# VHH binders against Decaprenyl-diphosphate synthase subunit 2 (dlp1): the designs that were tried, part 13

Target 1, 294 residues: Decaprenyl-diphosphate synthase subunit 2 (dlp1), of Schizosaccharomyces pombe (o13851)
Amino acid sequence: MSFPFASLLKRPSAISSLLSLKKPGSWSSILLKAVGVLSRDSRWHSDLLKMLTEEMDSLNGQINTWTDNNPLLDEITKPYRKSSTRFFHPLLVLLMSRASVNGDPPSQQLFQRYKQLARVTELIHAANIIHINIGEEQSNEQIKLATLVGDYLLGKASVDLAHLENNAITEIMASVIANLVEGHFGSRQNGSVGLSNERTILLQSAFMPAKACLCASILNNSSQYINDACFNYGKFLGLSLQLAHKPVSPDAQVLQKNNDILKTYVENAKSSLSVFPDIEAKQALMEIANSVSK

## First folded at step 6 (VHH)

Design d1 (framework vhh_7z1x_3)
Fold by ESMFold2-Fast, scan of step 6:
Structure d1 (fold): chain B 294 residues (1-294), chain A 121 residues (1-121)
Amino acid sequence: as target 1 above (294 residues)
Amino acid sequence: QVQLVETGGGLVQPGGSLRLSCTASGFTFDYYAMNWVRQAPGKGLEWLSGIYWSGGDTSYADSVKGRFTISRDNAKNTLYLQMNSLQPDDTAVYFCAREPYSSGTHYMDVWGQGTQVTVSS
């Protein structure tokens, strides 16, 4: 019999495209390791992987109807299509949605809201990738088109946020857009009166996965204790991924310090999950964190 | 149980100094950004200062910038506010508060009981 993971690689889907990007330290390689470990565990059920595959493929199809129905738009969206971070945030939202239900399947209405939130996170991410990849080498017409495409995706995210009918989630996800812009500014203003390197990293890499996980728990009407745990899992996972993607330092002292910090971030992400029952979604989130440090 | 307890308030003369402490219990203190907020008699809440989970980044309201210093000791689960050059207008109840989502948001989810600071001659 074919292993379900192998069939994912053959289908023209978002998750199969992501998993084909096997560069060491990339999100796709980390996800591939995590899925490989979990699929060998006798406690792992194919239902979770099937749901993730189907929803990621559905999300990719929805985005493509807005960006790929025109050859001009295909060119503008290339940086996003080549991104190793595609579907990172939707995956976290869907895993948090399953962890939060304590093994009970969510209602159809609640599951639709999780899918809407997942779509919002990917639309914001896609807009950000398109905008930050605007460079001096591009023509004025290409710059205008890329700007408009990014704005269009943010407009679509705003409509989806309105349909969630949750003011807290709307404010939190709007703040993600501000965080990404502020972080980009901080990165460009190194050495000026501006943001510290630590704050720039939080804004660019940590707050989006943190706030995505937080919003998933808010949709489940979770306690503040659970909301905090979800935020911290996403925050420390984001920080750990940023460190794991850094080039290896030739300075032995810097390398050791970075390795110690990475281990701390991974352990903090894992310990944040202690609030959840030991079900498949929690095991998946634990293994994603473990796969970053190894 | 989750709680924050402020200490160090009291009566001080104008130009004097005080060091406020806030002890946290019932949660992993070094995961959270922390803030100091005050409320003067008959007035609303005024945010004063924030510090990131690591202690690396700090921010201050213009009204206290250069006079107050926020710091934390994660090993002791304690947040501090060093207040220098105190003026009568600094008279207020001072609260420490936990910010779960990010430094600079307006949402604080856990508050201490407050400690009274009175600046008068």
Scores: ipSAE 0.013, ipTM 0.411, lowest interface PAE 7.4, mean pLDDT 78

Design d10 (framework vhh_7qbe_3)
Fold by ESMFold2-Fast, scan of step 6:
Structure d10 (fold): chain B 294 residues (1-294), chain A 119 residues (1-119)
Amino acid sequence: as target 1 above (294 residues)
Amino acid sequence: QLQLVESGGGLVQAGGSLRLSCTASGRTFSMGWFRQGPGKEREFVASIYWSGGDTYYADSVKGRFTISRDNAKNTLYLQMNSLKSEDTAVYYCAAEPYSSGTHYEYDYWGKGTRVTVSS
């Protein structure tokens, strides 16, 4: 029998999707830990790994098609392709879908809807990374192409949302696009929009994983109580990762305050999972949260 | 656009009780109460998630105030007991459609309701 982690890493497309320049607290390191945790349960690790690999292959296939057609597209998509956050949101969608399943096993149609939602989240994320990395150092031609590539990915996300046939999910995912734009504007304008630093961080880092987890729960027709738990897990996880990636303060009091806040965010993410039965998907989500504070 | 309307403020003597209400024009995920006393900055009082189970309180009000909500009525409540003169403030209702109860997460606010505690 093939070791699931080794099988995933053997594939160049899967490797490039999970690895970037390694930094302490990087998303790629967290994703690799999650894959390792998931491989412990023989019941569903192969199915989950297969779903994750298929999503990575599908998205890499699209990107490879675009880059093969134009050398400039390779340069434009490079910030996304080397990003440590690549495929993080699909992983959360798939894990949360498994954690929030009711007593009946999901149908083939529901599994396809999980994959469609996961793809939507990655298309929006890829578009955002491409757009925010547009800089003055690029030619006017490169800037125009980067804008168009991002717009194309958002267009594809809109088509995939239409195919889910769920108005609530469509509205929520559309609001994620608005959140990311507002957050980027708030950061770049340095307070000219009246946004606090805290609000800017929520818009840039927290609402995307929060709303991705919420939408996974909505696909399962979960109660409001479960929907709230899914949103809170993603939100606090996003906040904790953003804080963990900040430079270490030379001020001991600021460092202590940030460490206390980080611990609070991690504990809030973990406590949000108390509504779920003790299954491997819940354990994987717990381990992802724990890895941020370690 | 989401609108919030507070009610229930007034004059009350120290040691007394008062109940504030806030009605939202639509569904909210997280709601909270904030207050601003004369010459002071706005401070967090309490927050509650949609489920009603996840509540947070400022240390200054813990054990004296209780936050609750009625989702069928889109209404938030703050039960204020053992009121002190330091509780004198304008109380603001805040909400987010899809966010949690931390004080910096809100961008929808009511106009406020005044609470005055004598002596």
Scores: ipSAE 0.000, ipTM 0.209, lowest interface PAE 10.8, mean pLDDT 75

Design d2 (framework vhh_7z1x_3)
Fold by ESMFold2-Fast, scan of step 6:
Structure d2 (fold): chain B 294 residues (1-294), chain A 121 residues (1-121)
Amino acid sequence: as target 1 above (294 residues)
Amino acid sequence: QVQLVETGGGLVQPGGSLRLSCTASGFTFDTYGMNWVRQAPGKGLEWLSGISWSGGDTSYADSVKGRFTISRDNAKNTLYLQMNSLQPDDTAVYFCAREPYSSGTHYMDVWGQGTQVTVSS
């Protein structure tokens, strides 16, 4: 179970696929700019996203090893490996870290904390995708393996959170795990969960990118207003991406309403960035939001 | 400084109405879900109502459902509680409270100082 993670960074269209965004041609320039912003400081010797992908590849290799190269691993991890949202949250963490410090290069210690936070977000995301794709089609062995692999990834995330030694970030990221579970029940269970469609969308799609961006800001000891701006950018970006992924409605009025809401979410994401100076990281985040509405 | 300030409390006769306001400062108000909570003399905290960041989703405790209405004006950084058909049992200190970034637990991380509502003849 390995995916050539390093090759992903050489093809901007692959990252566009990870985000499930339309118009890959225009999107490629935006992703190149975003990656360029993160990798401009030569003192770090390598691209931040490349370092993260190498760490995720190592973890996947370790899981393969301890399960004795169980062929079922490819089947249970396939939903994550083919996911359009893979590495989306790490990208937001790293860009927001640059934007929320006015583009100043971080210290080596702070840079390591950004990497740890980015890894935590991807571990939680990977665990969630593996868990939510457990279904009646799987054998008992597949269900058990998927459950344990997801739990292992959450265990790794917990260790990384402990190493950040920031109680606020630990509580916020732990709440993401709860939000994802609650959202899954609201969207999939026909039982008496009591969640509205809007609440379910926030829990499933918005709170994770929102809280990822927030935690990046918290690592920088930013003000309450900057923290709120980072949260709102991630929230509205997550909401807009969820709408953009929604199947095109055959009802023209529903389609128009969804397009109007999408434009509102994109505008709110962009306006959240007004607290930042006009630097490359901010422009990359603006272009990411703009690409969702075309 | 993060701050919530309640106003609009006072003495009212049974069957009367009051509108409470809560003004937020020091944070981006439209980011957060908001709640109203009360505490009667010598009793614990009772959650009354919640409203989402946009105002699109509201919830109420059974004790106030149909009598109280929660609303917000994000342009004015203000939360409201319209209280109708007030009863002596509604006598309490009323607090507005901010929902933490994690929602759904009725757990609050920022509280106002409260405003006294007294319902008596």
Scores: ipSAE 0.318, ipTM 0.690, lowest interface PAE 3.4, mean pLDDT 78

Design d3 (framework vhh_7z1x_3)
Fold by ESMFold2-Fast, scan of step 6:
Structure d3 (fold): chain B 294 residues (1-294), chain A 124 residues (1-124)
Amino acid sequence: as target 1 above (294 residues)
Amino acid sequence: QVQLVETGGGLVQPGGSLRLSCTASGFTFDTYGMNWVRQAPGKGLEWLSGISWSGGDTSYADSVKGRFTISRDNAKNTLYLQMNSLQPDDTAVYFCAKVPDYRFTSSLYGMDVWGQGTQVTVSS
């Protein structure tokens, strides 16, 4: 009935403070417990809650190991550790994997493949945040360390992709890395030329969640129709989150236009889910979309 | 079912104008890049123009640049091609085509859904 999604997503600073890598009972565990409340009578929701909790705890533990109280390493990983988007892509992968197979429990082998894909998305996301936060104000040693940490995370993602043994997923996730780099060059902060604002936003904010959701459905051998729906959910959710985190305009006309666009993105994300039966995973994905606009 | 239907073709005199429409159904039209392609009698397919998912990016073949304008109305699931200063060499069957990406592509091999085509004849 009541989920913490709306209250957590409306307070980005509160989410950032709750995403401490040093405590297992972080924002991610709260989010996972909320997902588990979708249907009290469903045996499937208990399995989903266990799966998501175990995966998030595993990812949190691994990243905590990488930050092992080294002062420079801690500073390098700080932008990622305080990010409001930490663990977002793994959650989408796991929910979409369940939705695209009509909520049936996965085989042990398929469950391991879901976990590998979820780890790949978080490793790529973490690497991107670390790399884009390299600035001219940092020492040469800090820049070198940040570069190597990001490269290490991408290396681990490559190993997990190899173990999935799916060429389509490997190509798609490799293209995400390229998208994020291209999007960075397209930003106004770089002073680069040649990319439109629309293309830059899609590359930086939409394609990562879009392609993560797409890969989850491909892993389940879904039809092209279902693959398209998964891609569109992630795309519009990513666009809506980017717009929702933008500073509020003092211009009433600009504010109204941005609010209208945000509502359109949220509605398109929700409409993309119409291809799925009305099970707990679909309800969770609907609630995540609803929480972005209010 | 996934479908694209072109309308607006016909007979026009040299120097005249036509507006082609392409109505999409069975997929989320506002998500994908769209193209216009033509085939003149006895010749191969020629890419003419592409438009991104939102309409923010467009491109044109040199043969039509400055004469043709591509646009889309995502609320109506409709793609348009405004053709001005038509020449006899513009006589062809005109197809709209979807790509499996938010971007357009000038590669005919990158297009996954095609319409039936609409005939445009430019003659006196």
Scores: ipSAE 0.010, ipTM 0.240, lowest interface PAE 9.8, mean pLDDT 75

Design d5 (from d1, 13 letters changed; framework vhh_ozoralizumab_d1)
Fold by ESMFold2-Fast, scan of step 6:
Structure d5 (fold): chain B 294 residues (1-294), chain A 121 residues (1-121)
Amino acid sequence: as target 1 above (294 residues)
Amino acid sequence: EVQLVESGGGLVQPGGSLRLSCAASGFTFDYYAMYWVRQAPGKGLEWVSEIYWSGGDTTYPDSVKGRFTISRDNAKNTLYLQMNSLRPEDTAVYYCAREPYSSGTHYMDVRGQGTLVTVSS
């Protein structure tokens, strides 16, 4: 109970590895602020933080075990292992799951379902990073291995989705895989698949956090009203993070316009949380949104 | 409760024009991309147009491109479809739909009751 965050940092954990990726406005700094909120005076806060840390440690351990067996696999997984976006979606799932039930303690079965959904989102995210980082500089053997590793992670995600036994969540998370692929093709200068810039940004950056938050509320059998709020929080948070991490424009008018749009996205994300009571999970989600504009 | 109510359909001669409206309620309209889709007698649903949440980008299939214009008024929670140079093959029930949670570009999450457009020859 004395300094619980320091106790968590003693373990080989994803939180400890994320601290090594400290950058102003990065996901790792946002995660630390959210962890600070969750570690405030409450048994329930410590339970959420423990659950998040256990899931992150489990995923980190699995990845480390794979890389120990094959040096080529270590090289292929480096973009993901060094990514500041690791465990962003799991954190959103766990916080939104708690917010959408007004902070009431979940059953052990519901706890397990939250963890499974969180794992699904990270497996899909890891597969995407590995696949999009396949490039001309890699050997034919590295390209083949990266393709198969990404496919394996998607296969594991599919098994976890099947075990959730919820057709709506399965369809939504499957659509995230399609969205990420469509967005990747839309971003290519030569082969854009006819997508607008706005659609491409939604597909690449917004729909995954949006659908992750939505699925968390679906696990709680929430109303349409709450489902919409969760989707919109994730969507605007994703849009704001994409815009905040965009290279600074040399054009002062473009810079001002982007700053105004960023403020609007952050306000829309925060406004979406108004349906929830002021509990610790909502406070953490508010802190995540506030951190994007700082 | 999420509701979409279409209006403006009717009987029109080939080459004529119609303007469809869709009144949205029960959700934050300006947070969602909106669609018009249609269903001809005995056929499946066909996507007609999409407009993004800000009123920014719009898309159309080749079958209606240059003839139909989608627009929205976020202050009034209303979606519009301006249809010009109507053809007999445009005869269908037209539905207003919001952006789906679970699927890509052309799958609908919520749609209204529809409004019938008949292009008679």
Scores: ipSAE 0.228, ipTM 0.616, lowest interface PAE 4.2, mean pLDDT 77

Design d6 (framework vhh_7xy4_2)
Fold by ESMFold2-Fast, scan of step 6:
Structure d6 (fold): chain B 294 residues (1-294), chain A 121 residues (1-121)
Amino acid sequence: as target 1 above (294 residues)
Amino acid sequence: QLQLVESGGGLVQPGGSLRLSCAASGFTFDYYAMAWVRQPHGKGLEYIATISWSGGDTYYSDSVKGRFTISRDNAKNTLYLQMNSLKPEDTAMYYCAREPYSSGTHYMDVKGQGTQVTVSS
């Protein structure tokens, strides 16, 4: 390694540069930087993201096993494996869990619940990416396999939600599945795709990160005020990422207006974090938001 | 402390108009979708209208579509309901509500004390 590791850890912005849709890094690099941020000043927290990654790899291994290493599996999982948003929601859950804790170290039981919630969000996200990438150009065998793999991941998420034994979190995360399905269809009239409105964008891109952050706060038994802040951070971050990922308009006035809206979303996300103590997790969440507008 | 205070209700003749207002405090108003719901005496809550956090999208129940208009002023933290062509069946206590975290529900997250609308000759 030619780089001094200590130098990289002095720059919390290093994680945000890898998450930005405008300047994306490799997914493995994002995981390594997140591990560095999350492991600061706490040995028992040091491998939470690594543990989650290992659990997701184990699930992928189980899918490979029961499909008898079906060669079509690589094709149907490719959209998810190439996704710039892979592990995005788990990262938000883990950072928000740390940011919303008041002083006392969380119990081992609470630590496991953070991991379970993070896994639920990634399972739902993976299932959604696999399902929405089913198209007419694929073989009947690929369509069937993609449908069943996605359903399997949603089944696993449902079991994990049941084991969290929190009715509010179960209802909220179940509503995310419904939001993603509703958002996929958007507005359609006479066989034509309608115009994307604010509701369609919220359903497709904002409610997932919003509700993931909200559920992390609920696990910490936070006040309604803190719950609201977590929801709003995730909502505006999701809106920011969706807008930043849109194709650049050839109209200079439209481009300027979209850039101004993007800056507003980023500032709203950042202002939502003002309720948290100024710790490294909050700094990381601020840097993630800042990276979207750069 | 989260507070919603409705005003503008009263007695009006059939075919008349009223404009309801809701003053919000204790939360970042422009970050939330807002709704109007009503409850006639001795009956359950009925959804009326929703407006998105930016004011860009509005939704109405079939019973009021074309007669009522929901709007908001984010600078003043105020929600409005313009009610036209009022009918006796519009008689109810009207409540301002903040949309819950769950999308697609008409359940109230936070609800005010209400303002009474009576349509009678």
Scores: ipSAE 0.309, ipTM 0.665, lowest interface PAE 3.3, mean pLDDT 76

Design d7 (framework vhh_7xy4_2)
Fold by ESMFold2-Fast, scan of step 6:
Structure d7 (fold): chain B 294 residues (1-294), chain A 122 residues (1-122)
Amino acid sequence: as target 1 above (294 residues)
Amino acid sequence: QLQLVESGGGLVQPGGSLRLSCAASGFTFSTYAMAWVRQPHGKGLEYIATIYWSGGDTYYSDSVKGRFTISRDNAKNTLYLQMNSLKPEDTAMYYCAREPYSSTGYHYMDVKGQGTQVTVSS
């Protein structure tokens, strides 16, 4: 139920899953560096990531109460709780918020908006993980419960978007929900013809981190040039992570092509950061990209 | 400065063909999905086609599917629309548009060019 941030950094399965191509220790160091960058600013104290963890735990507790401590709640939330991508989008939002400013500390109002945006991204991500893990092997009760839990999380995201009071960000984040749904149905199911693999990956995995990074820079009133750089970093990072998480191909030619594409995506993500000053937030974003490459 | 400059329009007989070009500048062309839209005289904008950044994925409106082909040359920062089997109802001002956050079935276009006129005689 409770997910203290410190214990999340100590969860080897989540870290190892993300780093199937690299040592778990190197990823722990990168995560600690990202947390350190955010914590050193008194306004970006580690409490922010702790608050996000506590909020997700609080929502789970509320749903648990509504379902009279239904033991199925733990089962339907397990895919999200075990996900290596948990809190990935919030961290990108916070790091991009630091990288896309001229070094001035944020106002209290802007800081609250960063927190709301980070929360929105995690709520949408959690709802998506819960919904896409609904399968034919589950009981009707499990399917109904998972559907309602996901809908509840999307409802909470909608409230946070409304409170953010930024029409561009609201429209972009709403489009993420549409992208995730379309991407899910884009893959072949029940023998039907789906979207191309490239379009499906873009919709399922690239647009979410891309649009999260974009929204962070929009919140800072950044130029279109900076907005484009943030979008591209997130896009190529998302493509990289999806490719890195695919099962290893038994076909040597496919494996080699996938490795070459992965390297290209990682380099594109890193080159997108060239527009930012060489500060700790940029270095953390560079290290996140580097951690994906084989 | 963002610029999209369309060219290649003109007069053509029904059943004929035209190739439209759009030269893009002021942004990293290869990282954006691009679209073609059209506006017949006195009517609203109609979506035609989208091409994703790699050029491998395309999406078309039903009215042009099988007749029009969208393509791009990222090295030249140029978007193309090959129009075959043209019909009188294809008469419109054609615009290329940047779709920064492309998604299937949704249209969010933040910049479009000056347009190029296509007239298909009866």
Scores: ipSAE 0.074, ipTM 0.434, lowest interface PAE 6.5, mean pLDDT 75

Design d8 (framework vhh_4orz_3)
Fold by ESMFold2-Fast, scan of step 6:
Structure d8 (fold): chain B 294 residues (1-294), chain A 120 residues (1-120)
Amino acid sequence: as target 1 above (294 residues)
Amino acid sequence: EVQLVESGGGLVQAGGSLRLFCAASGFTFDYYAMAWLRQAPGKRREWVALIYSGGDTDYADSVKDRFTISRDNAKNTVSLQMNSLKPEDTAIYFCAREPYSSGTHYMDVWGQGTQVTVSS
């Protein structure tokens, strides 16, 4: 069947996340690059574009239905709807799922499981964005609604995890929720917890893409060696993106150190993909990593 | 094959010091956080110290300021320097690899452990 990439033009919220013309190094720029690489290959790109389009349409539909009846819900969900990170984790799940099976087309059942996992990652991400944007400037009603909306999304994710019927994936994705909350406390002002800088960055930026990639390979019953490679790709990609988005230091020594660390993270992410054959999904994942340092 | 081998345990008097070593093989050591945990007789395993791939460290309150965790990526080793030892530190000490959830202390690879006994 066929839902062409052009169908994304009907969904401005999905397009804004993937087709952003914002400055280089943004999440949207990276996602656009991955899509561009995939669209060059005629062998299987139509199946992957179909999968991406259907998943994006599904996520759009779900989120739109939650905001229809209350004017405050539009304000509460705006940080998520305007986020450049929308659909980033779903894309990684889909690309890594393809790479983990040597590029073979999935069965209908496995395809549905990929979509369920991708949805889980986006629901958790959306809940996190909504919750971390709760602040003292908001009305009591707005704070209450934001809390409940985020809780609803986490509840939906829990149901979808139960339907995957995989205890390892359930535990790992539940740990992502814990990681994001703990990372939020680590970044707080006003005498918050004394988490190390590396721990805070891992919790906020690395473990979500790392565990999304790991779970994708687990769905394919991959070996522990392949699972480790998927986790490390996502971890180092997340670390590299966090570092690349930091303000450029005016201190030449700090700038050089950060540039060296960034190069190491990108190289580690790319090196983690060496376990995969040179197929289009691997090339897309390599291109995503390469785009971080440009 | 992924393996962790502990060494350095033994008998020591209260107030004394010991240094534990863990030799790792079969994986890209510098990519992973490494931890030390311990289990005293009749008690559950307790996390002691953690060192992240970038070198940051974290410690349980019970050992903070007394124990120091370190790593040597060139030699694929992690070490635990234990100072001002107390009888309550008596336990089997385990080296562990933390692949997927450093913050939640989920460990997927464990060594056989090394016995530490602290006399009163």
Scores: ipSAE 0.397, ipTM 0.723, lowest interface PAE 2.9, mean pLDDT 77

Design d9 (framework vhh_4orz_3)
Fold by ESMFold2-Fast, scan of step 6:
Structure d9 (fold): chain B 294 residues (1-294), chain A 120 residues (1-120)
Amino acid sequence: as target 1 above (294 residues)
Amino acid sequence: EVQLVESGGGLVQAGGSLRLFCAASGFTFDYYAMAWLRQAPGKRREWVALIYWGGDTDYADSVKDRFTISRDNAKNTVSLQMNSLKPEDTAIYFCAREPYSRGDHYMDVWGQGTQVTVSS
């Protein structure tokens, strides 16, 4: 019945009013600013909404066919649907694609490739959330269904990745899937032995946004210098978000240390953007980083 | 321009110690994990140690408890303290920058290497 972002994009005064009234650092504030930036390109906002809608519709249809009257789809997808990190990686891909473009506006073919990469990142992210939320408290049927749903999403990602026809991006995004699996084992009670805490955090939280941003610049045939900047922005942003989501420590010394580390990560993410011209995409990426430190 | 320059290699007797240094320039050093790798004559290059920007470390089984990797972000330097050296540690030692996960061992910037020779 209603698509709030699509309706707001038809009224620029409504968007500007909402952005000025939203609390600094809220995810909804950031999302509205990013949507505003993306809507300046005639196709961006429609394509993002279509991408997300089509994949969820396809998933719902497939699961209904496979389960034959199984009502568990909502329960299995609930952790992903309630996640605050939904659409985070697509947003970074699309903003970084705009920031790292080399002079000329993107062709329709290049624009389609940006959208395919953005979709790949969200499919991998959704599969990961569904898989990591499998627990012993669930029935054997729920465990099997969650496994199959995640596998289905990874299969869809593999098809989209193949259509990009870029071996470097394929290898990098495949390594993301491996990183997420390894990081999950590192965070488990039995799997924590043999992996450092920093390695586990990198694998779970940093390499996905880092490699997503890197792949966006690779699609633009950017220099190694620009590729490094994109990777580092995503890496430090991911580390910032992971640290910001930790419960506040009752120990004043630990709290101060964590706040200092968070500020360092945010400043490192912002500093990596210095290579880009001061366009709206860069401003949106700066705002995303600033929002993490409150 | 991005560069890594190793120093501290030399000849040492078995059971002795040696410290290698790597000076980094041309990039934001604090952003990167740094690694030491080695190559013995007629062998493939092998990973020895890695240090993340936050100070966490990983070591190859062959050097655990004998080698210590450390970094100084203020000086853009990585060091490798090698204790209880064995003739089998004889190799050219390379400093390298790791931009991606340790699991893929992909290194995008390499130093020229420094020779370490351990006599029996």
Scores: ipSAE 0.006, ipTM 0.314, lowest interface PAE 9.9, mean pLDDT 75

